# VH-VL binders against q9umr5: the designs that were tried, part 10

Target 1, 268 residues: q9umr5
Amino acid sequence: SYKPVIVVHGLFDSSYSFRHLLEYINETHPGTVVTVLDLFDGRESLRPLWEQVQGFREAVVPIMAKAPQGVHLICYSQGGLVCRALLSVMDDHNVDSFISLSSPQMGQYGDTDYLKWLFPTSMRSNLYRICYSPWGQEFSICNYWHDPHHDDLYLNASSFLALINGERDHPNATVWRKNFLRVGHLVLIGGPDDGVITPWQSSFFGFYDANETVLEMEEQLVYLRDSFGLKTLLARGAIVRCPMAGISHTAWHSNRTLYETCIEPWLS

## First folded at step 10 (VH-VL)

Design ka9
Fold by ESMFold2, fold request of step 14:
Structure ka9 (fold): chain C 268 residues (1-268), chain A 122 residues (1-122), chain B 112 residues (1-112)
Amino acid sequence: as target 1 above (268 residues)
Amino acid sequence: QVQLVQSGAEVKKPGSSVKVSCKASGGTFSYYAISWVRQAPGQGLEYLGYIIPIFGTANYNEKFKGRVTITADKSTSTAYMELSSLRSEDTAVYYCARVDYDEYGSYGMDVWGQGTMVTVSS
Amino acid sequence: DVVMTQSPLSLPVTLGQPASISCRSSQSLVWRDGNTYLNWFQQRPGQSPRRLIYKVSDRDSGVPDRFSGSGSGTDFTLKISRVEAEDVGVYYCMQGYHWPYTFGQGTKLEIK
């Protein structure tokens, strides 16, 4: 009776990390077919994001084909960027709910591990020099690195994020927008105590200006220009924002209250 | 300025492995790419792979995937390249090289180590 | 893989005369940031490679101005306006556009 659920993991992650999420779905929506995609695990999650998108695309096609009524996506951290790209490049997707679980949708400008309190300035102030080069763009972190103090380098060099955000001209922009807009609901989940996504408002399409002041989604050019469909989705009532405090980055898929409040209602 | 000093020459038997070190001077070791390039006698240059130490993983040329392992130790500013299942055709000089890392970007290898001769013979 | 093809492979030159080395790539090397990731290296006998030129035409620090690079897209040229004895060695072009990054076969420059 429930639509199948496809789960896409994040950086340095594996399918085992979602065991509690699977338990919650089974308890609340028994009979739901849940597939946790076991691709690009661990260090393979540093592979270029377009390579990951292609691999995940190949895995989701047969699942979507067997479920003509639609599927749901739950996409965690870096996985939320993979899923957003999937929705743009697949002209035949049948995704109802796209659940973005603490994903850096407008990019990342912070330490990539839980040790950021040790090296905050050396991490984020220096990465632009290699990330915005051919050597750096071969790693997934650099594909969504967004240095607000070097926005011109970001716009010119990003192989992934600037394209899927519609921040740089490309021939597929109109088709990608049309494909993304086929989604039923966009569910944005994140919170101030995440500790990894920086700024945490990136999970809600917010991001820093040049002064490191956070501009919310509705203040972003990508929203104002409706470059990939955010303004259209909001006008349709299709964007759901579900912030929750008190959850660290590794705990989003293992918190029952978060699941019941922010995820379960969208797994019809 | 950055300098790269490599470990000394090695003579190895077929089927064994070799591990070459590359010690960098300079405070930004974690953030620039360290490349490994080899040159067989009378042959040209061949890119093996590279590492950006802060990410802790390397990008490999597919020709060598499964035989080459590239690592870095940020605390000692040292990169390593290990080549396993050695064959006679792996006899070469192995270089480490830094990709430039200045305010304007990264464009290619501006600093090279002195090279490490690896000879594979019975 | 992007194939880098150099010509000539052997270049005997009279001291004081110009030299020209061609490098052709199988694909355009203009990366998305608008830069062209084409490098030239010199390897003197018994030494490590030394970068001469990056971004097609930018000289590395300490490289004499008798070395110049030019070209666009797929066709590139390294010129030495007046060859000196210290210029003997092998010259390589390299692309940094598409992984794996690749070198040309090398051009051995020697004094006649």
Scores: ipSAE 0.708, ipTM 0.881, lowest interface PAE 1.6, mean pLDDT 90
Fold by OpenDDE, fold request of step 14:
Structure ka9 (fold): chain C 268 residues (1-268), chain A 122 residues (1-122), chain B 112 residues (1-112)
Amino acid sequence: as target 1 above (268 residues)
Amino acid sequence: QVQLVQSGAEVKKPGSSVKVSCKASGGTFSYYAISWVRQAPGQGLEYLGYIIPIFGTANYNEKFKGRVTITADKSTSTAYMELSSLRSEDTAVYYCARVDYDEYGSYGMDVWGQGTMVTVSS
Amino acid sequence: DVVMTQSPLSLPVTLGQPASISCRSSQSLVWRDGNTYLNWFQQRPGQSPRRLIYKVSDRDSGVPDRFSGSGSGTDFTLKISRVEAEDVGVYYCMQGYHWPYTFGQGTKLEIK
């Protein structure tokens, strides 16, 4: 039998977005128990990410308990960060494949057509002011806002991304790394035509330097220092990178070709 | 230069709802947060919640969660606070305030509206 | 919730004399960025609150230099070097670190 699949949605998203994905899974892996977690939907997805992590944890624990052979996670957009944190805080998770579906794993910094109303160009350069404060950190968007021009503020103010990345020292860093490393495979999915994740390489742990030059995963300090286990995962062949062009952000979970190429192989 | 102008006084019956508006002028509405604070007669200040207009969602004091709804219209630079299931103890002056920031972050409410008196009585 | 405790709650002062208000928070207000999110507000009779001090000791524009804020961690003080008639009102400390943000009880400053 196939391992259960747990799906975590993204920002301003809901379970409805995954109707096609469910169809694809049912067709290609009949009998798979798929649970799309209906938590923090819509505007509630703006709740602090740690709060979301706790909520999702409560939901996944019983699922994992009923699946001793393991489960798969498909985590979309913001959900990918939630899942990564979830795997970091859970010392007894049994996740086989963690599929990060177009997630800003290394943070977000950019204006996009899809979220232009949230991140207009004029705001991008100034969002650090509110995001890197207690006021802003009460919102999920700010929890992974990564301003490359204010890296010091990011490192000090980010209550989520900087911590799960191990970019800021904290007493749980070693344990979180150990927990995260329990994952069987980390499947990173994203692409240049996403139009939301900025830069799109963030889905692969790439990100801007101070000159807004995109550096790849292997050039990131979190990798070089193996702060949360990326280097270790790569070394043991546990990281899969699946870039795909021609996919918009809202289509990652509904595109059949993407599913067959990047998702399906890891559901067996 | 930033000013916040609130709607006028309200008299409401218990169980009803009230919606107070707060219009901002003289600044970029989307760049900062709008807070709502109330003050019962002769009492101190109580924080209800705040909204970052660009995000369109508010952060609420759990004490009022479920009864208070804070919204913002960026096109009119107006924030709203709606309080439902009104009780006599909700009688208070309700203030909106701008949450300011500098290059190092936000620090608090530097501009306040004139206040809106809401009276709840049978 | 973080409790902000002010003292005294009533402060009668003679014109021209100094005044001091204490504010204590139940938790540290020093955020990870190094800033301390403690504010002081003045509310004159019949008026909206007015921020006097932010970040413990920074004065807002237009605030006379006779007002000063000090303190660290959990203990803070607002001082008025020489009280004037226009200073009559209620003063509040507020923490802007731990949600929900909270105010002190207020200190009513009156002229003797």
Scores: ipSAE 0.719, ipTM 0.878, lowest interface PAE 0.9, mean pLDDT 93
Fold by OpenDDE, fold request of step 14:
Structure ka9 (fold): chain C 268 residues (1-268), chain A 122 residues (1-122), chain B 112 residues (1-112)
Amino acid sequence: as target 1 above (268 residues)
Amino acid sequence: QVQLVQSGAEVKKPGSSVKVSCKASGGTFSYYAISWVRQAPGQGLEYLGYIIPIFGTANYNEKFKGRVTITADKSTSTAYMELSSLRSEDTAVYYCARVDYDEYGSYGMDVWGQGTMVTVSS
Amino acid sequence: DVVMTQSPLSLPVTLGQPASISCRSSQSLVWRDGNTYLNWFQQRPGQSPRRLIYKVSDRDSGVPDRFSGSGSGTDFTLKISRVEAEDVGVYYCMQGYHWPYTFGQGTKLEIK
């Protein structure tokens, strides 16, 4: 039988968004038990990410316990960060494939058209003022806001991303790295036409330097220092990169070609 | 000069709800947080929650267990606080306040509204 | 929740004399950014609270220099060098670090 699939949604999202993905999985892998976790939907997705991690952990533990052969995770957008953190804090997870579906894995620094309703004006240059404070860190968006022009504030104020990245020292860094390395495969999916993830390379652990030049994963300090295991995963062939053009942010979970090319191969 | 002007006094029955408004003028609205604090007669200050208008959602004190709803209308620079299932213990002056910031981040409530008295009685 | 403890709760003072209010937090108020999120508010009778001090010792614009804040970590003090009649009211310390944010009980300053 096929391993169970657990799906985690993104910001301002819900389980309903994954109806096409469920259809594709059922069609290509009949009998697969797919669970789309219905937690922190809509505005609740703005709750602190660590709170979300705890909630999702409670939901996935019983699923994992019933699947001794392992499970697959499909985590979309903000959900990809939640899942990475989940795998970092769980010392007994049995995740075979961790599929990061257009997630800002290296953070977000942008206000694209999709987010204009949330950011009616150019917010990118000033959001650090509120995000890098106790007040802002109570919101998920600020938990992975990564301002390349205020690196010191990011490193000190980020309550989530800087920690799971191992960019700020903490007593659990070694253990979290060990836990995360239990994953069988890390499948990174994203693309240049996403329109939300900024830069889009963040889905592949690329990000801006101080001049807003995008650097690749292998140029990042987190990779060079192997702070949470990226270098180790790459070395053992456990990282899969699947970029695809022509896909908007809200279409990653509904595009059939994307599913067949980037998702399906890792569900067996 | 930034000012916060709140709506007028309210008298409510137990079990009903009240919605207080707080209009900001003289400054920006989107980058700040708007907090709500109440003070029962002769008592101290209690923090209810705050909203960052640009995010469109609020952080709440769990003590109120979902009875408080804080919203913001960026187009009118107005924040709202709604308290439902009112009880006599909710009788208090309700304040809105702006959370200010500098180049190093947010650091407190520098501007306060004039307060709105909410009386809950049978 | 973080408990803010003020002392004294009642403070009768003679005009022209100094006054001192203590505030202790149950947890450190020093955040990762290096700032300490401790505020002092003044509430005159029948008025809204007014912030006097932020980040332990910084005075808001318009606040007389007879007001000063000091302290670190979990222990803080508000001092008034020469109490004036207009200083009558209740003073609150507040922490803005640990959610939910909390106030001290308040110290009522009165003229003897």
Scores: ipSAE 0.612, ipTM 0.844, lowest interface PAE 1.2, mean pLDDT 93

Design ka9
Fold by ESMFold2, fold request of step 14:
Structure ka9 (fold): chain C 268 residues (1-268), chain A 122 residues (1-122), chain B 112 residues (1-112)
Amino acid sequence: as target 1 above (268 residues)
Amino acid sequence: QVQLVQSGAEVKKPGSSVKVSCKASGGTFSYYAISWVRQAPGQGLEYLGYIIPIFGTANYNEKFKGRVTITADKSTSTAYMELSSLRSEDTAVYYCARVDYDEYGSYGMDVWGQGTMVTVSS
Amino acid sequence: DVVMTQSPLSLPVTLGQPASISCRSSQSLVWRDGNTYLNWFQQRPGQSPRRLIYKVSDRDSGVPDRFSGSGSGTDFTLKISRVEAEDVGVYYCMQGYHWPYTFGQGTKLEIK
């Protein structure tokens, strides 16, 4: 009698990408109901993240309603940002484990190995000019683009990441923090060989300072101010950090050792 | 200094398609938004959609979704707008325009192409 | 959609006299970054539109200082301090605040 598992995909993704993860869950936790949400796939994953959050919210409500004992979320890449926003905006969510699978939780600032045609070199130094404008914020990548050299533009223009991180004041900040803190565990997964998430420590709420020095989660203002609950969760023993080297961005959901080490223990 | 040069005028029959090109010179084509705006004879301006070439996908005005396709070819610095299932009310001048792109941001269309007249008649 | 309403739609003016064009939006155009995304364009007869003003009041490069923009929130004005023959054309305001971005109906400026 395992809790149902809901899977949320990332950029340029579809539900098919998770077939190996489904196999692993079926083998180790037979009888688990797993739903891979088939929304905003392919190029639709570039739609504004708040639009995606609304669509995924509508899909998860009936699943959670059928499972009063709780559910687990496994959220990959960009999908981890969608899921974190869901946990903040849903005052009635019943998520036990939120498993963030190589997600850019503190943002993205850099090149990608598998998307290099989309994000060539020199892109990261120039993208702020369009991303921090009304034209750019209509695309998901710009919703979590975080240029450490233009932090004031990020803080003022971001429609998504600066809000869910509590980096810009808004009237829902207290309610969103309360909702997020209802999660049982936050499981952070990522690693240095990812090749897409930049810095890879963004998957662990680390990020660059103005000198491109990576500051870890506990050194971030959002942690120190406990703006959305990270400090509270860590003090509660609810944050699990599971780094693993040697895994590329597209392989996180198809590596059995990663599954057994970092995911399986949290699928009660 | 950015310039936008569009393809020549087109005369089309109802039900056909038209593809207008917009070639950019200078600047950083991959990173700024290229907008498409049309103007029916004697009428005002209407925003069709735009593309940021590095993202490879466009944002469309809902009024035209399903009939308009906006694309970009980064290697030739050329944007395209294709309008399908043409009707007589699609007769208009079609403009491409760049959204300004400087170190302080993007605010509106600062460079316009010369326009492409598309006439739809039987 | 944000509706942009211009007045007047037709503006006959005597050479050398001032002209004023009003633009009203159905909601505030102040974006989250604190900027107001309101543009003014000029379209001379037979030509493409040309941007005159962005961010309510900032003149584009090469635009004469006789053109000025003002306003806030939902009410905006384009002024021409001394109309010249080359100013004949249609003037459009545009909002860049909320997609889809929209234009006013246009104001046709003519020399009387």
Scores: ipSAE 0.723, ipTM 0.888, lowest interface PAE 1.5, mean pLDDT 91
Fold by ESMFold2, fold request of step 14:
Structure ka9 (fold): chain C 268 residues (1-268), chain A 122 residues (1-122), chain B 112 residues (1-112)
Amino acid sequence: as target 1 above (268 residues)
Amino acid sequence: QVQLVQSGAEVKKPGSSVKVSCKASGGTFSYYAISWVRQAPGQGLEYLGYIIPIFGTANYNEKFKGRVTITADKSTSTAYMELSSLRSEDTAVYYCARVDYDEYGSYGMDVWGQGTMVTVSS
Amino acid sequence: DVVMTQSPLSLPVTLGQPASISCRSSQSLVWRDGNTYLNWFQQRPGQSPRRLIYKVSDRDSGVPDRFSGSGSGTDFTLKISRVEAEDVGVYYCMQGYHWPYTFGQGTKLEIK
């Protein structure tokens, strides 16, 4: 039988967004128990990410307990950051495949027309002024906002992303790395036509340097220092990179070709 | 150069609602936090909540959650605070205030509205 | 919630003399970025509050240099080197460290 699948949604999202993904899983893996976690929906997805991690942790514990052979996570957009934090803070998780659907794993510096109400088209260079303050850090977007021109502010003010990336010292770093490394596979999905995740390579742990030149995962300090286990995981053969062009941000969980190519092989 | 102008005084009955507006002129309304702070007659200051208009949602003081709604209209550069199920102890001056927003960052409320007196009497 | 405690609550002062207002927080106000999110506000009679000091000691634009802030950790002080008639009002400290952000009870400065 197939391992249960837990689905974690993204910013301004709800469980309805995943109806096509559920259909695909049922068709290719009949009998699979799929749970779309219906927490922090819509505007509640802007609550602090650590609050969301705690709520999702409470929801996944009984599901994992009923499945001692393991579970899979499918985590979309902001939800991929929630899931990565879950892998770090849960001493006892049994996640086999962590499937990250176009998630801003190294942060967001968006300034595109695609989702104007999420990321303004003209002012991304100014958002650091509020995000890297106590007022801004009370919102999830600011918890992973990563202004490459103010990296010192990011490193010092981030309550979430700098910690789960191991970019700022904290007392749990060793334990979180150990927990993260218990995952079976990390499946990274994204593409150049996403239109929201900026740079789109953030979904593959790439990000801008100070000149807005994208450095790939293997060029990032967090990888080179193996701060939370990326280098170890890649050397183990457990990182799968599945880029796909032609998919907009809202279509990752509703594209059958994407599912068949990037998701289906990792559901056991 | 940011200025905040609030709507006029209100007299309300217990159990009703009040909605106070706060119109901003100048600056980058979408990106700075607009805070709501109240002051009962002869009393100190109490933070109700705030909104960063680009995010379209507010952060509330738990004491008022469920009764207060803070919104913003980016097209008119106007923030709103609505308080429902009014009680006599809600009689206060209600202020909106901007959290400073310049190249050096955000540290506290540097611009305040003139205040809106809300009187709740039966 | 972080509790902010001011002392004294009433402060009568002779014109031209110094004044000092104490503010104590229940927790350190040093935020993760290394800044201390402690503000001082002045509320003149019949007016809205106005910010005087942020980051413990930084004067806001247009605030006279007779106002100064100091302190660290949990203990903070607002000083007026020479009180003038226009300084009458209520002074509040506020922490911007941990939500919900909170004010001290206020110190009413009066000319005796």
Scores: ipSAE 0.702, ipTM 0.882, lowest interface PAE 1.6, mean pLDDT 90
Fold by OpenDDE, fold request of step 14:
Structure ka9 (fold): chain C 268 residues (1-268), chain A 122 residues (1-122), chain B 112 residues (1-112)
Amino acid sequence: as target 1 above (268 residues)
Amino acid sequence: QVQLVQSGAEVKKPGSSVKVSCKASGGTFSYYAISWVRQAPGQGLEYLGYIIPIFGTANYNEKFKGRVTITADKSTSTAYMELSSLRSEDTAVYYCARVDYDEYGSYGMDVWGQGTMVTVSS
Amino acid sequence: DVVMTQSPLSLPVTLGQPASISCRSSQSLVWRDGNTYLNWFQQRPGQSPRRLIYKVSDRDSGVPDRFSGSGSGTDFTLKISRVEAEDVGVYYCMQGYHWPYTFGQGTKLEIK
């Protein structure tokens, strides 16, 4: 039988957003038990990410316990960060495939149309002022805001991303790395036409340098230092990169071609 | 110069709801947090919650058990605080305040509204 | 919640004399960015609160230099070098680090 699939939604989403994905899975992998976690929906997705991690942890633990052979995670957008943190804090997870579906894994520094109401083009450069404070860090968006022009503030103020990346020292860094490395495969999905994740390469652990030049995963300090296990995962062939053009952010979970090419191969 | 102007005094019955407005002028609204603080007669200050308008949602003091709703209209630079299931203990002056920031971050409430007296009485 | 404890709660002062208010937090107010999120507010009778000090010791614009803030970690002090009649009111310390943000009980400064 197929391993259970757990789905974690993104910012402002709900379980309803994944109805097509459920259909695809049922058609191609009949009998698969798919659980779309209906937690922190809508505006509640703006709650601090660590709070979300705790909530999702409580939900996935029983599922994992009933699936001794392992489970698959499909985590969309912001959910990809939640899942990565989840796998970092759980010393007993049994995740076979962690599918990161268009997630800002290396952070967000965007002003796209989808988030225009949050990040006006003229103001994205100033978001660090509120985000890198106690006030802003109470919101999920600020938890993974990564301003390349204020790296010092990011490293010191980020309550979430800097920690799970191991960019800021903390007493659990070694353990979190160990836990995360329990994953069988890390499947990274994203693309240049996403329109939300900025830069889109963030879905592949690429990100801006101080000049807003996008550097690849292998050029990132987190990789070079293997701070949370990316280098190790790559070395053992556990990282899969699946870029796809022509897909908007809200369509990653509702595109059949994308599913067949990037998701389905890892659900067996 | 940034100013916050609040709506007028309210008299409400127990069990009803009140909605207070706070209009900002003379500065940027979107990136500043707007806080709500209340003060019962002769008492200290109590933090209700705050909103960052560009995010469209607020952070609440759980003490109020979901009775407080804070919203913002960016188009009018106005923040709102609604308190439901009013009790006599909710009688207080309600303040809005802007949270400031500098190049190193945000630090607190530098501009306050004039306050709105809300009286809950049978 | 973080408890902010002020002392004294009542502060009668002679004009021209110095005044000192203490504020203690139940938890450290030093955030990971190295800043300490402690504020002092003044509330004159019948008026809205006014921020005097932020980040322990930084004065807001227009605040007289007779006001000064000091302290670190969990212990803080507001000092007025020479109390003036306009200084009458209630003073509050506030922590802006741990949500929910909390105020001290207030210190009522009066002229003897």
Scores: ipSAE 0.750, ipTM 0.888, lowest interface PAE 0.8, mean pLDDT 93

